# VH-VL binders against Probable ABC transporter phosphonate/phosphite binding protein PhnD2 (phnD2): the designs that were tried, part 33

Target 1, 264 residues: Probable ABC transporter phosphonate/phosphite binding protein PhnD2 (phnD2), of Prochlorococcus marinus (a3pdp9)
Amino acid sequence: SADPDKLIVALIPDENAATVIQDNQGLKDYLTEAFDKEIELVVTTDYSSMIEAARNDRLDLAYFGPLSYVLAKAVSDIEPFAARIKGGTKTYNSCIIGNTKKGVTSFDDIKGTTFALGDPASTSSRLFPELTLAENGLTKGKDFQGVFLGSHDAVALAVQNGNAQAGGMACPILKSLKKKGVIDPSKVTTIAQSSPIPQYPWTMRSTLSPELKEKIRFTFLDLDSDKVLKPFNADGFASITDSDYDGIRKAGKLLGLDLSKFVK
Short names: E, the ipSAE of ESMFold2; O, the ipSAE of OpenDDE; V2, 0.75 times the mean of E and O plus 0.25 times the DockQ between their complexes.

## First folded at step 11 (VH-VL)

Design n19 (from n17 with light chain S98R; framework fv_guselkumab; at its last look DockQ between E and O 0.03; V2 from the best seeds 0.00; counts 0 for: pae O 8.2 > 2, placed apart)
Fold by ESMFold2, look of step 11:
Structure n19 (fold): chain C 264 residues (1-264), chain A 121 residues (1-121), chain B 111 residues (1-111)
Amino acid sequence: as target 1 above (264 residues)
Amino acid sequence: EVQLVQSGAEVKKPGESLKISCKGSGYSFTSYWIGWVRQMPGKGLEWMGIIYPYDSDTRYSPSFQGQVTISADKSISTAYLQWSSLKASDTAMYYCARSGEWYTVDYFDYWGQGTLVTVSS
Amino acid sequence: QSVLTQPPSVSGAPGQRVTISCTGSSSNIGAGYDVHWYQQLPGTAPKLLIYGNSNRPSGVPDRFSGSKSGTSASLAITGLQSEDEADYYCQSYDSSLRGYVFGGGTKLTVL
């Protein structure tokens, strides 16, 4: 309960579950040793399932995306505490990508096409792609047809294979997929990058004991293990606050998303 | 072309009220935060507060909380900085500036020309 | 204090390289908040020079560059020109103050 012997650690399904679990084995081992507790990693089916788990108080630690965090925070007693740092910053970008064989290399080429999106509650594979397209005069449902594919790697594969002509996903995940050979760089081109997005927050349920919460916070902020950091392509962790995500709240409202559909 | 055009210089006495303006053009006014920055004569830049014109969400620096009112009228693409009772120490140049990111605040990419406010008896 | 600290002044001859430091704390630069730089020419409004630690807006020459490490940031100007004579301010966000913070400013004199 307040200081349980086992911690349930949920991870946002922004890639397929096997990849997400593999990338977090180092973290699991690190936390097991640091806390002397059983650590259970959980990957939910989709972002909404993870939000629901949080609202039902089923998670001790949760690694949300920015939008899914905002939605979970609205209905759950959770608090953010750490985000990874890369290149001195707590931000990342969303990439608009196109199929090279179909000649999709500009915003104009997206008009009339099928555009691949990740999960409906995704920041970098839904919210920011739509925001970036809207900034460039392209409205979903009017200028292009959106299709929700669930995860970032599914978006990348659909664009590479031509099942969608364009798509939106996290730039760091695209880079990783190219490095791993899952995505052939010659088949997928980057059309644009979004404005900076605050990094995925690590969160904990607020009902954990104050001593345990401080231990969790310190453990992440002191972390410098390559076993943990290498899979994340990260330089370390830094403190965050809820107000770091106010821009995500405004972005959802500005785009006209009905956020209550994800949290009721 | 993005522009922020501020109202003209003001000469006031202590105790008087004042409302200065900042008109935005060449972009979606409601989508960007507007900040106000003070520069006292011969001094550096001081952040006073910000407003998001879409919903009038307003945030103040602790040093200026309760000292000024920041507002916006999105129907005419204008932000305002207002004093109910000026002090001689309010003598300064006041700039408005737009956030550099479409929906979030981080840095300020376009600045108004400034409004000089002089308060003396 | 948690305010960003800059040297009050820096000078250099035409063609030289000069650097301007910006020192923060664990509640701003050290917390991973980006550093931005502004140039204020005499009698003018500030102008954005560097954003996101090292990015140049369109129209800013590549002889201006920014970097960040730990709790500090630096602005470098190479090929110094007389038109570079100005005040330079760094800026970041501070989570303890819940607001945007500017450095005290650095007056650059071109000799």
Scores: ipSAE 0.224, ipTM 0.729, lowest interface PAE 6.1, mean pLDDT 90
Fold by OpenDDE, look of step 11:
Structure n19 (fold): chain C 264 residues (1-264), chain A 121 residues (1-121), chain B 111 residues (1-111)
Amino acid sequence: as target 1 above (264 residues)
Amino acid sequence: EVQLVQSGAEVKKPGESLKISCKGSGYSFTSYWIGWVRQMPGKGLEWMGIIYPYDSDTRYSPSFQGQVTISADKSISTAYLQWSSLKASDTAMYYCARSGEWYTVDYFDYWGQGTLVTVSS
Amino acid sequence: QSVLTQPPSVSGAPGQRVTISCTGSSSNIGAGYDVHWYQQLPGTAPKLLIYGNSNRPSGVPDRFSGSKSGTSASLAITGLQSEDEADYYCQSYDSSLRGYVFGGGTKLTVL
């Protein structure tokens, strides 16, 4: 249906599902009222599942990471329309972290270690960490061993506990976990930060009615509710286009990404 | 519909400069690499180089490095291949082609119709 | 002299099956890079025939198929038709050259 009574809103599983759902309850309520529709929040088991759902036109709205969005866009007709703004920017950074106790506090210390990554389709817990490592002369499989743990919080916990000696994850999530007391700052060292990454894009399926799509765009861009924005750690949402993620496409190409490594 | 339209045939003399064009349409021009491929008369395909129109990042085949210049004007969705000084050996058909999806090893899914360049005294 | 080696020519009668080989090395096909195939009809630009080793673009008949194993790839054409007479090129990427590489091309003649 081009104008369904219920909207399926998918959220990328960059943290455990419970956290993601909790953080988006304000948004759920806001959209429910704004659209006068039932809003169903969905958190998939992994990034590839979300991409597949988009491919099969199962999602009305979807909140992707940059890389996962690009992947989804390649196999589905989704339209990006908004991204978070924080501190006047619509970008964030990827962080490389190391276990402090084990003395992993520099790039050289990452040699010979197990490096924790999130999802293969993750921008800040796969793409940019690997790019950063490569720029510093470290090659996965040669200088260190990679392991995918599924989510950013899993990466952080693995590094903190020493199950992995180093890892890559989104800096904002790391900050949040420290603030919540989930991660002990004395146990995890930030080794490096990436260049700015375009923020997570909100997307909608193209087959929605033009009127509904316009309403969705307006609703997000005009949104100023603290109940919605505080859990998002955002000042608001700003307009975006597909071309805003051309840099992500290039980065993926330069890394020599293979679709088979992103799709389970 | 994705299309690549190349400029017309060229007849030149050795020593002359030349710039041929490839205009893309029907897709996001900045999102895909554009490659140039040479085919000498009766010969096979040779990759020359590629350019990413988004930021004009350019990569050359070692065989063509320094021999040609690849550029792009994303404002008009056009890629270029140019010579500063043509040689008779540059006589060939030149194709532009769009790369495949970024998450795979590059393949060329759409091709221009080709530009024939003839260089003779 | 091409990085990827193809037979210069193959031939078959209408309705027959023909195969075109593409032999690479450890720095290209053997390194795990995908192989793609192009068809070039006489006097025309190349056309993508197979991508990602075995995938057919829209409009390509299922009588065309591709496979890859080890350092080699193969294009198979079943039910050969007169319109299949063309040059066929395999293509991949070579890590040592840091560039795309084509096979030398195979001329397919339909008898």
Scores: ipSAE 0.016, ipTM 0.528, lowest interface PAE 8.2, mean pLDDT 91
ESMFold2 (binder alone), look of step 11: mean pLDDT 92; pTM 0.946

Design q1 (from k1 with heavy chain S54Y; framework fv_acimtamig; at its last look DockQ between E and O 0.01; V2 from the best seeds 0.00; counts 0 for: pae O 6.1 > 2, placed apart)
Fold by ESMFold2, look of step 11:
Structure q1 (fold): chain C 264 residues (1-264), chain A 119 residues (1-119), chain B 106 residues (1-106)
Amino acid sequence: as target 1 above (264 residues)
Amino acid sequence: QVQLVQSGAEVKKPGESLKVSCKASGYTFTRYYMHWVRQAPGQGLEWMGIINPYGGSTSYAQKFQGRVTMTRDTSTSTVYMELSSLRSEDTAVYYCARSPWYTGYFDIWGQGTLVTVSS
Amino acid sequence: SYVLTQPSSVSVAPGQTATISCGGHNIGSKRVHWYQQRPGQSPVLVIYYDSDRPSGIPERFSGSNSGNTATLTISGTQAMDEADYYCQVWDSYSYVFGGGTKLTVL
């Protein structure tokens, strides 16, 4: 139905699924109360699975990354409605990181090494790292070997343990992993930080009733609970539009992304 | 045609290890979680663990922690489950089953592998 | 450790309605899935997310979930429905099955 009693809420697997579920428990409880509906949080195996789930109308709400949103929007009947705010902005950054023990502290040190990437559909662990390296004269396959490790925490761990000498990931996730003690700050150096990236969009299935869609938007924009906002490291939520992601579309075209790799 | 095909029945002695394979076909292997579930004779279903074939991360039921290892080979679309230090109580049919997401349900099951542990 | 409780058996005559319960503390806040296992066969998903039916499962299979009880209902029960039925939830990073209910069609 267009106003179902149960909502499937998908979360992008940018970290280990258990962590992603744990960080969103407060939001689940808030939405359950606000909607008087059952809320099921789901985490797919990879970004492409989430894009395909959206394409097949299996998701009611979906929390995508910017690039995965752009790819999903191209093949799915979804619309963005909210993004988190921190420090007065709806943006975040991608970090290029290096293994400290191996002396990887500059772009020149990345040459000839293995560079860890997250998911192929990731903004801050694939798209922006590759663009940043290219802007600094480093071509994947020529100057370094790129390997896809799936998630941001996997990238950070591979760099820390030396399985990859450098990598690219979301700066906020790196900060969180350091705070949790998963990453020892003395073992991982930040080499560079990207320009601002539009924040992860919350999206909803366009086939939901207009009344439910308005309630969903209002509920996120009205959210002021510290218990919910602290795990997001957020001050609140603000409205977004599809055009906020046009820069990501242009960047994706520069990489020559093959949509068929994300919807099959 | 989506299917999960498991390795054949085995007879083991106490203290040995078993390793069951589960080959996936008809879908993109890395886009679904894989689980192992066992069923002792005349008993119910018991969840053992989950693997994300995309990257290989695992989580095991507390009861099996330290004895079970799940791995995968993306080039052959195959998941493996190894159970060590076998006891007669480990006699069961072992199933692989896939799920679309971490908190999900088991939409496709393998045919099962009977493992008998006896002297 | 979350526990799901099912009756050991349920008997119905052909054409009658069978109901199989799955009890759990606040199970109404969870999504319940149901599996049919015919003798000597692998389990088959018959209901997921409390009440949704996979493609190929007859409309006579339905499910509900509220409070402390989820229920699988089979209307117009047929001889081929004779099987074991298991409920399942995700709870606290684990996948939990009920003990199973043997449905006998007399």
Scores: ipSAE 0.675, ipTM 0.872, lowest interface PAE 1.5, mean pLDDT 92
Fold by OpenDDE, look of step 11:
Structure q1 (fold): chain C 264 residues (1-264), chain A 119 residues (1-119), chain B 106 residues (1-106)
Amino acid sequence: as target 1 above (264 residues)
Amino acid sequence: QVQLVQSGAEVKKPGESLKVSCKASGYTFTRYYMHWVRQAPGQGLEWMGIINPYGGSTSYAQKFQGRVTMTRDTSTSTVYMELSSLRSEDTAVYYCARSPWYTGYFDIWGQGTLVTVSS
Amino acid sequence: SYVLTQPSSVSVAPGQTATISCGGHNIGSKRVHWYQQRPGQSPVLVIYYDSDRPSGIPERFSGSNSGNTATLTISGTQAMDEADYYCQVWDSYSYVFGGGTKLTVL
């Protein structure tokens, strides 16, 4: 239906599902009231599943990471419309971290280690960490061993506990985990930060009614509720377009990413 | 009774700005979009832009980008349209019109406001 | 930009059927709305969603939409139906009106 009574709102599993759902309860309530529709939040098991769901028009709204969005857009007609804004910026950074106790505090120390990554379709826990490592003369499989752990919090915990000696993840998530006391700052060292990355895009399926799509756009752009924005650590949502993620497309090509590997 | 009542006619000079008001009554103000549509003498209807009274977000026709500003006051259920740098070609009757969510049509119209721009 | 094309004028004798067309590329995939504007008055919605009538609009007003043409039909046309008629659609977050058709009742 172009105007369903229930909207499926999918969220990327960049952290454990419980955390993601909890952080988005405010948004759920807000959208429920704004649209006068049932809002169902969905967190997929992995990034590829979310991309597949989008391809099959199973999602009404979807909150992707930049790379996963690019991948999804290649196989679906999803429309990006908004992203978080904080301090006047619509960007975030990827962080490379190391286990402090094991003495992993520089790029050279990453040699010979197990390097934790999140999801293969993750921007800040796969794409940019690998790019940064490559720029610093480190090659996966040669200089270090990569392991995918599924989420950013898993990466952080693995590095903290020494199961992995280094890892890549979104800096905002790392900051949040430290604030929550999940990660001990004395146990994890930030080795590097990436260049600015475009923020996560909100998307909608193209087959929604034009009027509903317009309502969705205005609702997000007008959103000023602290209950919604506080968990997002955002000042609001700002308008975005597909072209805002052309840099991500270029970066993906540099790493030789094959879209077929992300499609089930 | 659902109605939209607009401000009175205005005479302006080129280069000046106009500001027309549209007061809504008889319905929940924030549950409908508000549009501005103008009509030059002897001409057709021209869409100018839309405002969401709920949050105040706007979208304007490309022709008026940079020159039009739409605002709302929820406490008085009033929408405003300001057009700057007026030209003779801006002489028209200006209408506010209500649009229900998810519909895309205009079900209630104001009585119109004639604005004449002349030197 | 999306364009809607209407004839400039249509004439009909009292009691006859008036037909006003609205052309647009693949307009059949859009929802078309129609407005009546009598001289010196504000527009009035007479058809929405291609063929639905608002409360208070006479049954003699009907609409259809398929292919590249939407049509407003007025059966048993009366003198009071003399007015300008506009078709309208939504496109790319814009609202587009046709050029309008003047209906004259002879």
Scores: ipSAE 0.026, ipTM 0.574, lowest interface PAE 6.1, mean pLDDT 92
ESMFold2 (binder alone), look of step 11: mean pLDDT 95; pTM 0.962

Design q2 (from k1 with heavy chain Y105D; framework fv_acimtamig; at its last look DockQ between E and O 0.01; V2 from the best seeds 0.00; counts 0 for: placed apart)
Fold by OpenDDE, look of step 11:
Structure q2 (fold): chain C 264 residues (1-264), chain A 119 residues (1-119), chain B 106 residues (1-106)
Amino acid sequence: as target 1 above (264 residues)
Amino acid sequence: QVQLVQSGAEVKKPGESLKVSCKASGYTFTRYYMHWVRQAPGQGLEWMGIINPSGGSTSYAQKFQGRVTMTRDTSTSTVYMELSSLRSEDTAVYYCARSPWYTGDFDIWGQGTLVTVSS
Amino acid sequence: SYVLTQPSSVSVAPGQTATISCGGHNIGSKRVHWYQQRPGQSPVLVIYYDSDRPSGIPERFSGSNSGNTATLTISGTQAMDEADYYCQVWDSYSYVFGGGTKLTVL
């Protein structure tokens, strides 16, 4: 249906599902009232599943990471329309972290270690960490061993506990975990931060009615509710376009990403 | 009765600005989008832009980007359209039109405001 | 930019059927709305969502949309139907009008 009574809103599992759902509860309520529709939040099991769901037109709205968006856009007709802004910017950074107790505090210390990554389709817990490591002369499989743990919080915990000696994750998530007391700042050392990354895009399926799509777009861009924005750690949402993520496409090519690996 | 009542005709000089008002009555003002459409003498309808029910979001036709500003006052149920840096080619009848959020049709129109731009 | 194409004029005798076309690339996938504008008056919505008729609009007005052409049909055309008619669609967060068709009732 072009104007369904229920909207499926999908969220990437960049953290555990409970956290993701909790952080988006305010948004759910807000959208429910704004659209006078049932809003169903869905957290997929992994990034690839979300991409596949988009491909099969199962999602009405979807909140992707930059890389996962690019991958999804390659196989579906989703339309990006908004991204969160903070401090006047629509960007965030990826962080490389190390276990402090084990003395992993520099790039050289990462040699011979197990390096924790999130999802293969993750921008800040796979793409940029690997690029940063490569720029510093470290190659996965040669200089260090990579392990995918599925989410950013899993990466942080693994590094903190020494199950992995280093890892890559989104800096905002790391900050949040420290603030919540999940991660002890004395146990995890930030080794490096990436260049600015375009913020997560909100997308909608192209087959929604034009009027509903416009309603959705304006609703997000006009959003000023603290209840919604605080969990997002955002000042609001700003308009974005597909071309805003051309840099991600370029970065993916540099890393030699194969889109076929993300299709189930 | 649902109606949109616009401000009266105006005569402007090139380089000046115009501001047209559109007062809504007879319906829930905050549940409808408002559009502005103009029509030059002997010409067709031209869409200028849209403002959402809350007044917090607008979208303008590319042709008018940088010159047009649409605002909304909920307390008075009035929408405004301001066009700056007027030119002779801006001579037209300007219409406000209501549109439900769930449809793209303009179901109610104002009576129009004639704006003449001449030196 | 998306473009809607209408004939500049259509003539019809009283009581006959008038047909006004609106051409656009894959317009059949869009919702088309039609407006009537009599001389010196504001536009009036006569058809919305391809074929739906607003309250107060005579049944002789109908609309269809498929492929690359939307059509406004006026059966039993009357003198009062003499007006300009405009088709309109939504495209990429913009609203687009056709060039308009002058309907003359002979």
Scores: ipSAE 0.311, ipTM 0.711, lowest interface PAE 1.4, mean pLDDT 94
Fold by ESMFold2, look of step 11:
Structure q2 (fold): chain C 264 residues (1-264), chain A 119 residues (1-119), chain B 106 residues (1-106)
Amino acid sequence: as target 1 above (264 residues)
Amino acid sequence: QVQLVQSGAEVKKPGESLKVSCKASGYTFTRYYMHWVRQAPGQGLEWMGIINPSGGSTSYAQKFQGRVTMTRDTSTSTVYMELSSLRSEDTAVYYCARSPWYTGDFDIWGQGTLVTVSS
Amino acid sequence: SYVLTQPSSVSVAPGQTATISCGGHNIGSKRVHWYQQRPGQSPVLVIYYDSDRPSGIPERFSGSNSGNTATLTISGTQAMDEADYYCQVWDSYSYVFGGGTKLTVL
């Protein structure tokens, strides 16, 4: 349907699903009121399952990470429209982290260790960590062993607990986990930050009616509710375009990522 | 053919633990959440908890918090549910069931495992 | 915890329409799934997302959900429909089943 009575809204599983759902209840309430529609928040088990859901037209709105968006865009009729903004920017960073107790505080300390990664299709917990390590002379499989743990909070916990000596994850998520007391700042050090990464895009399927698409864009851009913005640690939403993610496409090519392995 | 095959019936004594397995086949194991649901004789369905096979994260019903543990082995496409400190009221058929979303429907169920707790 | 209320039993004559209710506060804002369980068998999904049918479920099964009540409707009820029926919703952090309804076809 081009103007359905309910919207399926998928959220990327970059943290455990219960947390992702809880943090988005304010958004659900806001969109329900704004659209006068039923809003259903859904979370798939991993990023590739969300890409598959988009390919099969099962999603009306989807909050992807940058790399998962690029992968989904290549196989789905979707378009990006908004990203959160903080301090005048639509970007964030990936952090390389290390276990302080085990003395992992520099790139040299990562050699020969187990390095925690999130989902294989993650920007800031896979793609950019691998690029940052490569830029500093460390090749996955040669200089360290990568372990995919599925989510950013799993990466942070594994590094804190010593199950992995180092890891890569989104800096804003690490900051949030420290603020919530999930991660003890004394046990996890930040070794490096990536260059700026374009913020997670909100997307919609292109087959929605033009009228509904405009309403969706305006509703996000006009959003100023603290109930929504506070869980996101955001000042609001700003417009984005597909070309904002061209740098992610280039980075994905550098690692030789194969779209068919993420969809099938 | 998508199916969930559970381990066989068990007889346990009060105070022991049970551990039921659920082997998935015919689909990509890590793409679906797995749930455990039990049913006491002549009673209704009771949700116990959920595991994400990708990474192993779990969430349990409050009633079972502290007694239930759910794990998975991705190399065998198998989930496990362990319930400790068994009581007579834990006598039930235990089902595994999958869902595509954290908040989705249970579209495929295992055959059930009868666990009897008796002295 | 969120509570779903179902009648303990419903009786219908063959060929009549059976309706099974599932009551919950503001259940219309939630997704309701329905399961059929025949004696000695595992539950089977018969309706999901309030009103959608999985492949293989007869068209005589339908569902609705609004306000404080979701309803499973079986038109042209047959003897083989005699079973227990459960409604189920997700409630933020847990999955909640109704108490079940025994459908008897006289």
Scores: ipSAE 0.633, ipTM 0.853, lowest interface PAE 1.8, mean pLDDT 91
ESMFold2 (binder alone), look of step 11: mean pLDDT 94; pTM 0.954

